# Ledger of designs, part 22: VH-VL binders against Probable pyruvoyl-dependent arginine decarboxylase (pdaD)

Target 1, 139 residues: Probable pyruvoyl-dependent arginine decarboxylase (pdaD), of Prosthecochloris aestuarii (b4s6j7)
Amino acid sequence: SIFPPQCERISVEEGLKSLSPGEITFAVMARNSTNEHGRLIASSIGVALPADESVYGYLSEHHPYGQTEEQSGEYAEDLAATMLATTLGIEFDPNKDWDEREGIYKMSGKIINSFNITQSAEGQNGLWTTVIACAVLLP
Key: E = the ipSAE of ESMFold2; O = the ipSAE of ESMFold2 at other seeds; V2 = 0.75 times the mean of E and O plus 0.25 times the DockQ between their complexes.

## First folded at step 10 (VH-VL; framework fv_rolinsatamab)

Design v3 (from u1 with light chain S56E S93K; at its last look DockQ between E and O 0.81; V2 from the best seeds 0.00; counts 0 for: pae O 4.8 > 2)
Fold by ESMFold2, look of step 10:
Structure v3 (fold): chain C 139 residues (1-139), chain A 122 residues (1-122), chain B 107 residues (1-107)
Amino acid sequence: as target 1 above (139 residues)
Amino acid sequence: EVQLVQSGAEVKKPGSSVKVSCKASGGTFSSYTMHWVRQAPGQGLEWIGRIIPILGIANYAQKFKDRATLTVDKSTSTAYMELSSLRSEDTAVYYCARDSYWLRSYYGMDVWGQGTLVTVSS
Amino acid sequence: DIQMTQSPSSVSASVGDRVTITCKASQGISKYLAWYQQKPGKSPKLLIYKASTLQEGVPSRFSDSGSGTDFTLTISSLQPEDFATYFCQQLNKYPYTFGGGTKVEIK
């Protein structure tokens, strides 16, 4: 998935002030559920923003089983940032850790920010547990 | 929940090739890396190579680089390992296995196929 | 290539025993080590990754210690279902090599 040009991250409070009741917009949502005891679940959205505001950014979705919040968030963020890096022609070594590759992408001057939105939980004995991560794209 | 189902056992003559399939179900095929590992009878595990479906990149152990080819068919969620110029020493159970990270391996191989016995004899 | 030396090659033990298996890398692998259990006729099963993290559903009697080049898998109180062969694998750089295996068998 692509992130529209000229976007920036804003607070929920600021975003809510820019919307009217009944206004239609688009949301990106990642959802995961389990009723298995001890089952780790997570839902993540990764975001990567280019320095050139005329270029699309990237969004990723990830809803794994058996990953911690940090693992799930890193996956999603890494994927979004690396796909953006690929489209911008930034060279990277697939065998390097995310921490090192993140540094390379930012030092390139072409990617200004990456982050993730993650919710996680652990399932309980036959009870349904659901996690949701959302991003809303304001017109 | 990801499951990996491999093709059935093969009997091959020396000098021929074998292509083992690994069909994934119950998950998103392109969201992880696929590894191939073999185990000769009574022996340990030997890493052959891995493929990163999102990037279309495969890497091989030096021993196999000239004889093994890893591919994927995204439309059928199937990974393939082809090994050519077979010798009796290639008799082994061949496994596909996935690491849940999309790029480099971090988490180890947490889902394994049932294995495919390839027997090379004349 | 990184060579993984695993010892001992076999261990004879009783239910309730503490079992220790070592794995040595020929060069530093940081914490990128995984441990697997394999029973006869079955596929390997992941126990531990990143040298310290238990895979979901793995009993807490399994643990490891170490970093860099020297790693140890410990089974604190051996259970009947733990008689199997154990392998380490480095995941620091390809080729992702395995140790030679350690068979844990009933005494």
Scores: ipSAE 0.278, ipTM 0.757, lowest interface PAE 3.8, mean pLDDT 86
Fold by ESMFold2 at other seeds, look of step 10:
Structure v3 (fold): chain C 139 residues (1-139), chain A 122 residues (1-122), chain B 107 residues (1-107)
Amino acid sequence: as target 1 above (139 residues)
Amino acid sequence: EVQLVQSGAEVKKPGSSVKVSCKASGGTFSSYTMHWVRQAPGQGLEWIGRIIPILGIANYAQKFKDRATLTVDKSTSTAYMELSSLRSEDTAVYYCARDSYWLRSYYGMDVWGQGTLVTVSS
Amino acid sequence: DIQMTQSPSSVSASVGDRVTITCKASQGISKYLAWYQQKPGKSPKLLIYKASTLQEGVPSRFSDSGSGTDFTLTISSLQPEDFATYFCQQLNKYPYTFGGGTKVEIK
């Protein structure tokens, strides 16, 4: 998914100060659930922000089974950043590790930031466990 | 839960081609890297190639690069492997297999199809 | 291409034995190695990835050690269900080649 230009990451605390009760805004949510004992679940949103204020950014969603918080978050962040890099014509080797490709994207000067928002859990038998990751886009 | 279901066994003549399908079903849709691997009777595993569905990029082992074609139909969640100019040495079980990472393979092939026997006989 | 040399090609062992299988890469692959178990007539099953991480549901008697070029799969106490063929695969550099396999069978 794309999102509008001129977006900047802010903390939840800062965002809450900017919102009025009853205000409507767009949110992207990743959700995962299990009732199986011992089942790893995660929900992740990846975000990539372009340096050019006139260019759309990218969001990704990922909700795997059997992945750690780190695995799930890296997946989502890598996907968002690489889709933005592809759109911007940044050269990269698809078989290189995320750490190396992240460096290439940032050294290009065209992607200023990427990050992920991830929640994970392990299921308990007979109980529904749900994990949610959410990014809220302020107007 | 993601499952990979492959097309049925095939018997082919030398010089012909085969196209094996691999349909992903069940669970939540996620991006992945799809691999193709074969195993001749009594032999080990041989990597044919992989496709990155989001990018539409496929890479092949040198042995197969001139004869194999990997494609994906996103609308049906189906991967295809076509192998041309078949010889008797191509008789094998052909597997599709998924790495749960979307780009390069980090996690190994954690979901495998049931395999498709392709027999090349005169 | 990175060549994966797996040894031994077969091993005969008894329940309770410690079994060790080695896998050597022709060049460095960091920790990007996976191990698979295959029983006759079945698809391979992932056991270990990134040379140390057990796949969900795999018993802790399976372990891997090594990095770079030399890797070892260990079954600390062989169980009846562990009689199978084992393969390593490097995932560091395309093409993602397999070792030749090791058959673990009843003595």
Scores: ipSAE 0.209, ipTM 0.734, lowest interface PAE 4.8, mean pLDDT 86
ESMFold2 (binder alone), look of step 10: mean pLDDT 88; pTM 0.921

Design v4 (from s5 with heavy chain I57Y; at its last look DockQ between E and O 0.31; V2 from the best seeds 0.00; counts 0 for: pae O 6.2 > 2)
Fold by ESMFold2, look of step 10:
Structure v4 (fold): chain C 139 residues (1-139), chain A 122 residues (1-122), chain B 107 residues (1-107)
Amino acid sequence: as target 1 above (139 residues)
Amino acid sequence: EVQLVQSGAEVKKPGSSVKVSCKASGGTFSSYTMHWVRQAPGQGLEWIGRIIPILGYANYAQKFKDRATLTVDKSTSTAYMELSSLRSEDTAVYYCARDSYWLRSYYGMDVWGQGTLVTVSS
Amino acid sequence: DIQMTQSPSSVSASVGDRVTITCKASQGISKYLAWYQQKPGKSPKLLIYAASTLQSGVPSRFSDSGSGTDFTLTISSLQPEDFATYFCQQLNSYPYTFGGGTKVEIK
């Protein structure tokens, strides 16, 4: 999925204030479920944003089994960054391009910010457990 | 349990092509990066390239860029490596392998296929 | 391409010996190094990644040290199941090159 140009990340509280009942908007959702005791599940939305706010960013969906919240979130971020890199026609080498001190990618001189939205859980007592992560795009 | 099962051994003539399959089971196919590595008889390991299944996008070692093609079929959870213009030095066991799922940090290939021997001879 | 120089190419050792294998990168690779074990007729098995972290299920007698360009794999007390060929691999940048391998043989 695409993160439109000139969009800003806003809090859930601020976003809820701008919604009316019955309003239709675009959403990206990741969900995962298990009924297996001890099964680790996660749902992640990864986001990669170029520093040039006039250019589209990307959102990814990731819903793994057996990954921690951190693993799932980082994977989703890196997937979104890879999607952005391929669209921009720039080379992406995840270990070389990652700037650990700044927490950003520097891909062929371009700065790309990333973050994730992740929910995780472990299946309990054979009950169905579901995790959902969502990003809602407001007009 | 995650498993990678490869197609059987092949004998090829110089100048022909080979396509090796790698079927994944026990994990989410689109949740990892698939690598291809070869090993000539009695020799070391050589990285060929990798493919990101969700994107179908591949990166290759420069040596293989003009001859190798990595593809995936997500409906069957199968990755493919095709190598064209075969020559005797391409005789090797070809492996598929998945990475450790730390894509940003990539720390190693934790699951390997059983290998596919490709023999190129006149 | 980053060249990985592995030494020795082979070593003869007895059960209980301490075995040391070195791997040198032609340029800095930070901690992006992995070690693999391969037995004859088998695919490689990941032992250590990030130049320090043992893969799950790998015995504690395996360890490594180093960063940057110089890395060492150590088997503190060689066991019969450790006779194999060992490879390092850099994962810093494409192509993800391997060392030439070190065959550990019974004396």
Scores: ipSAE 0.083, ipTM 0.678, lowest interface PAE 5.8, mean pLDDT 83
Fold by ESMFold2 at other seeds, look of step 10:
Structure v4 (fold): chain C 139 residues (1-139), chain A 122 residues (1-122), chain B 107 residues (1-107)
Amino acid sequence: as target 1 above (139 residues)
Amino acid sequence: EVQLVQSGAEVKKPGSSVKVSCKASGGTFSSYTMHWVRQAPGQGLEWIGRIIPILGYANYAQKFKDRATLTVDKSTSTAYMELSSLRSEDTAVYYCARDSYWLRSYYGMDVWGQGTLVTVSS
Amino acid sequence: DIQMTQSPSSVSASVGDRVTITCKASQGISKYLAWYQQKPGKSPKLLIYAASTLQSGVPSRFSDSGSGTDFTLTISSLQPEDFATYFCQQLNSYPYTFGGGTKVEIK
């Protein structure tokens, strides 16, 4: 997914103060479930913010089985940032790790920041467990 | 759970081409990198190439770059490997295999297709 | 291309034995190595990746060690289901080459 130019990250607390009851806004959601005992699940939203305020940013979603919270979050960030980098024509080596490519993207001057929102859990003995991560765009 | 189901066995004549399909289920197809690996009877594993569906980017081992073509159909979550100018030495089981990471492998090939036997004989 | 050399090519062992398989890269691959197990007529199965992480569902008797160019897969107490062929693969750089394999056979 893309999102409009000139967005910035704000806290949930700040965002809630700016919303009116019944207001409609854009959101991206990642959702995952398991009933398998001991199964790791996660839901992640990755975000990449361009330096140029006239350029769209990227959101990604990822909802894996068997990944830690850190692995899932990194995956989502990498996806969002790399899609933005591709759109911006930034050269990178696909064989390099995220930490190396992240440095290249930021040194380019075209990507300000990336981050993720991740919720994780471990499944219990045949009972359904669900995790959700969400990013909400405020006007 | 992610599963990879490959097309059935093929018998081909020398000089012809084969196209093997690999259908993914149980996940977002674009969230993976798909590799192709072959194994001649009684032999080891040989990496052919990989494709990154989101980027449409493919890499090939030098040995195969002039004969192999990797493609994807995102609408059906299916990857394809086409090998041309077949020789008897190309007789092998051909596997598709998923990287856990969408770009480069950090996690290894954690899901494999069942394999497709391609036999090249006159 | 980075060549991966496995040794031994085969090993004959009994249930309960400790088995060690080595894999050597022709140049440094950091920690980017994976180990696979393959039984006759079946697809390979990932055992260990990033030279440290055991794949889900893989018994703890499997472990590895090494970094750079020299890596070792160890099966601490061989079980009947462990008789198979084992492959290493480097994932450091294109092309992602495999070792020649090590067949673990019943003595």
Scores: ipSAE 0.069, ipTM 0.712, lowest interface PAE 6.2, mean pLDDT 85
ESMFold2 (binder alone), look of step 10: mean pLDDT 88; pTM 0.919

Design v5 (from s5 with heavy chain S31R; at its last look DockQ between E and O 0.03; V2 from the best seeds 0.00; counts 0 for: pae O 8.1 > 2, placed apart)
Fold by ESMFold2 at other seeds, look of step 10:
Structure v5 (fold): chain C 139 residues (1-139), chain A 122 residues (1-122), chain B 107 residues (1-107)
Amino acid sequence: as target 1 above (139 residues)
Amino acid sequence: EVQLVQSGAEVKKPGSSVKVSCKASGGTFSRYTMHWVRQAPGQGLEWIGRIIPILGIANYAQKFKDRATLTVDKSTSTAYMELSSLRSEDTAVYYCARDSYWLRSYYGMDVWGQGTLVTVSS
Amino acid sequence: DIQMTQSPSSVSASVGDRVTITCKASQGISKYLAWYQQKPGKSPKLLIYAASTLQSGVPSRFSDSGSGTDFTLTISSLQPEDFATYFCQQLNSYPYTFGGGTKVEIK
């Protein structure tokens, strides 16, 4: 699990014990910064939601250097969906491309939605460039 | 065992409106995309629009944009399609159909309602 | 709108025949195509999605191929229950348009 410095890190196990059943308003913010000229940065939040509304979804954050908006977003989405798939015991080949694994996850009937929220930028020397992504899960 | 059960057949006059319901059971409602498709007698399938209940977003084919309204009631797991200013060419079987929402693509409509015949006659 | 051109509009075939149905998109749709089977008086049934993946419970005699704009559905050995109308649908962009359908009927 990767969280911005503004948020404290907790384990999945600890977080699950602290959550109230039916509470789905949690949000997370991913943040990335650079002052290096030409440096690609992104901040992404991936979200994966289980078919069972009483089960909490998974989210991921990803703040890479050198990835496009699309690459960063797909990675975050993949990560969230794969974490949920692993927890739900969905059979898949981890060496397959995202497209193939996405199909397996969806057709399992256990993971209904995945998506990402991404902001990206290219740094300018001598200036701090910051990108932020935030997601709130809605019923 | 996911099921979509639609409201019964309707007979309507030209110029009136119809509202077809589609109740989901045996699965999660708000986290699926609900599509509406129609089929005139002896004709092919025509996509009307879709709604994503968890996001509250609906999109329509241009042909229906001014006459169709898609809504949901999450508390009853029911989707609705309302079509106004009915004409004889709107006579068709109207289907609701479920698809999983994934940002880059939909993976096909894997659960369909039984269909609702709407007949528009003078 | 992406137009889906499906051919043939009908085909007459016997049990055991190999049947091929094509769909052509007016612009690229990557692999975001689904195939459906429909029998008279019944709702459509999903056969294949993402231009390669069989829906659960669909017999292996159904397959498809293609990407971009040109797609085919193949029934390798036609069975009595396969006489139906088949539709393709693109799922790449709104509106999610269907092909005109192909009726597979008894010769």
Scores: ipSAE 0.013, ipTM 0.581, lowest interface PAE 8.1, mean pLDDT 80
Fold by ESMFold2, look of step 10:
Structure v5 (fold): chain C 139 residues (1-139), chain A 122 residues (1-122), chain B 107 residues (1-107)
Amino acid sequence: as target 1 above (139 residues)
Amino acid sequence: EVQLVQSGAEVKKPGSSVKVSCKASGGTFSRYTMHWVRQAPGQGLEWIGRIIPILGIANYAQKFKDRATLTVDKSTSTAYMELSSLRSEDTAVYYCARDSYWLRSYYGMDVWGQGTLVTVSS
Amino acid sequence: DIQMTQSPSSVSASVGDRVTITCKASQGISKYLAWYQQKPGKSPKLLIYAASTLQSGVPSRFSDSGSGTDFTLTISSLQPEDFATYFCQQLNSYPYTFGGGTKVEIK
């Protein structure tokens, strides 16, 4: 997903002050669930913010089995940032790891920041366990 | 649970082409990288190439670059491997395999198709 | 291309034995190595990735060690279901080459 120009990250607390009941807004949600004992689940949202205020940013979602919180978050963040980099014409080597490519994207001066929001859990036998991550764009 | 189901065995003559399909189910097809690997009778595993559906690009081992073509059809969640100018040494089981990362491989290939035997004989 | 030299090519062992398989890369591959198990007539199965992480559902008797160029797979106490062929694969750069395989068979 893309999101409109001139967005910036704010805290949940600050964002809630800006919302009114009944408003319509854009949201991205990742959810994952399991009832298997010991199964690792995660839900992640990745975000990439362009330096140019007139350019759309990117959001991604990822909900894997068998990945740690760090692995899932990196996937989502990498995807969002790389899609933005592709849109902005930033050259990169697809075979380099995320740490190296993140450095290239930031040194380009075209991507200010990337981050992820991740929730993870391990399944408990006979019970459904669900993890959710969400990003909301304020109008 | 992600599953990969491949097309059936084929018998081909030298000089012809083969196209093997790999249908993915139980997941978001475009979020994963697909690899193709072959195994000749009594031999080890040989990497052919991979395709990155999100970017629409493929990479090949040099040995196959002029003869192999990897494609995807996102609407049917199906990956394809076409190998042309077949020789007897191309007789092998051909596997598709999913990488759970969307770009480069970090985690290896965690889901494999059942394999497709391609026999090249006169 | 990075060459993966796997040894031994075969090993004869008994249930309960410790088995060690070595994989050497022709150049540094950091932690980007995976191990697979393949039984006759079956597709390979991922055992370990990132040179230390067990795939979900893989028994703890499987482990590996190493980084850079030298890696080993260890089966601490061989079980009947472990008689198979094992492959390493480097994931550092394409082509993502495999080792030649090690057949673990009953003595």
Scores: ipSAE 0.384, ipTM 0.796, lowest interface PAE 3.2, mean pLDDT 87
ESMFold2 (binder alone), look of step 10: mean pLDDT 88; pTM 0.925

Design v6 (from s5 with light chain L91Y; at its last look DockQ between E and O 0.37; V2 from the best seeds 0.00; counts 0 for: pae O 3.6 > 2)
Fold by ESMFold2 at other seeds, look of step 10:
Structure v6 (fold): chain C 139 residues (1-139), chain A 122 residues (1-122), chain B 107 residues (1-107)
Amino acid sequence: as target 1 above (139 residues)
Amino acid sequence: EVQLVQSGAEVKKPGSSVKVSCKASGGTFSSYTMHWVRQAPGQGLEWIGRIIPILGIANYAQKFKDRATLTVDKSTSTAYMELSSLRSEDTAVYYCARDSYWLRSYYGMDVWGQGTLVTVSS
Amino acid sequence: DIQMTQSPSSVSASVGDRVTITCKASQGISKYLAWYQQKPGKSPKLLIYAASTLQSGVPSRFSDSGSGTDFTLTISSLQPEDFATYFCQQYNSYPYTFGGGTKVEIK
């Protein structure tokens, strides 16, 4: 999902101070479950956040089986960046356009920051295991 | 563990079409790119094209652009390759293979189907 | 399109030999190169990606060196299970292209 320009990341603590009881806001959630013994599951929210504050950001959801926490989170970031580029009509390839040393995307010369929110777990036989990742958009 | 299972061998006449299926199991089907590669008997590998299931975008080698169609059915985790106007030179084993090309940590075409022999003869 | 030129087209070797296969791209492809092994009647198997990274479960006797346009696959001590055809493949840009293959056979 896209989100408006001028957004930036804040802490959960700071965000909670900004909310009033009964306030309507937007949340993005990724959820995954298993009851299979030993199955790796993850839920990730990926965020692509342009350095240019006049440009939209994008959030993605990813809930894989058999990926580590790091793999799931990185996939979600790449997906968010890819969907952002598609929405903006910009040429982009995360394999080539990811700058590992700086930890950023260089999307047609533009700087895109990213992060993810991921929870992972391993399933236990006969028990349902659920993992959730969530992000809330504040005005 | 991801597995790709292809449809069975086919014998076709020149001028007809063939549609080969490739069913994926294990992992999230829409998270990867599906490639199609063929190999004529005793010869090397030839890339036909690829499709990105989550985006629905397909790209083709120029040689195949006007005859090949790649599609996916996400509900059944199945990719399809259709080749029309078949010629004798299209006799080959057709493979599907997946990769994660667009991810920052590329893994190559790490899972291949078993191959589908398509024989074109009159 | 980026042309991939493999050499030699075949090599006869004995168990224990060091085998070297080269692959040259017609344009720079950075590290976006993979190597595949194919045995007769079987699907290709990924050996190496990103020019130098071994796929999980691939023996350390396989290695690659090079970047840009010139790449070399080396099998440091050939084993009986290594007799196969080897292909390089660029994934820098589409259309993705393969080298012509190198058949490694028993001398």
Scores: ipSAE 0.191, ipTM 0.690, lowest interface PAE 3.6, mean pLDDT 84
Fold by ESMFold2, look of step 10:
Structure v6 (fold): chain C 139 residues (1-139), chain A 122 residues (1-122), chain B 107 residues (1-107)
Amino acid sequence: as target 1 above (139 residues)
Amino acid sequence: EVQLVQSGAEVKKPGSSVKVSCKASGGTFSSYTMHWVRQAPGQGLEWIGRIIPILGIANYAQKFKDRATLTVDKSTSTAYMELSSLRSEDTAVYYCARDSYWLRSYYGMDVWGQGTLVTVSS
Amino acid sequence: DIQMTQSPSSVSASVGDRVTITCKASQGISKYLAWYQQKPGKSPKLLIYAASTLQSGVPSRFSDSGSGTDFTLTISSLQPEDFATYFCQQYNSYPYTFGGGTKVEIK
């Protein structure tokens, strides 16, 4: 997915102050669920923001089984940042780990920020357990 | 959980080509990387190459670079390995295997297909 | 290409024995080493990745030590289901390469 230009990360508190009742916004949601006892689930949204305010950023989603919160978040963030890097023509080695590639993207000066929003849980004894990660984009 | 099911055994003549399929079920197909590995009878494992579905990037061992082609069909969740100009020494079991990371191999090949025997003889 | 030299080529052992398998890379491969177990007629099974991280569901009797070029897989107390062939693999750089394998046999 594409992250609209001229966006920045703000807190939920700041975002709520900016919203009017009935206003239409864009939201990205990742959802995962399980009814298996002991199954680890996560939902992640990755976000990458370009330095050039006129350029689109990237959003990714990931909803794995059997990954930790850290693994799931890193996956999503890496995907968003790397797709943005590809679009911006930043050269990188696909065989390097995320930590190295993140450093290259940041030093390029073309990617200002990347982060992830992740929720995780462990399933219980046949009960449905659901995790949702959500990002709302304010105009 | 991800499962990989490969196409059936093949008998081929020298000089022909073979295309082995690997159908994935469970998970999102494009959310991991796919590798191809072969094993000649009584021998060790030999990495052929891998493909990153999201970027469409494939890398091959030098030995196979001119003869192997890795492709994916995202709509059917199927990976393909085609090997051309077959020789008798290409007789082997061919495996597909995935790493659960989307780009480079991080977590090792943790899910393997059942293998496809390709026999090359006159 | 990074050559992976695995030794010994075979080991005869009894249940309960400690088994050690060595894998040497021709160049530094950092932590990017995996170990696989393969039984006759079966696909390989991942045991260890990133040199020391045990794959989920793999018994704790399996471990790895080493980094850089020299790595050792240890089975602390061999069980009947551990009689198999073991392969190391580097995934530091292309092409990814495997060791020649070590067959662990019943004595």
Scores: ipSAE 0.331, ipTM 0.764, lowest interface PAE 3.4, mean pLDDT 86
ESMFold2 (binder alone), look of step 10: mean pLDDT 89; pTM 0.924

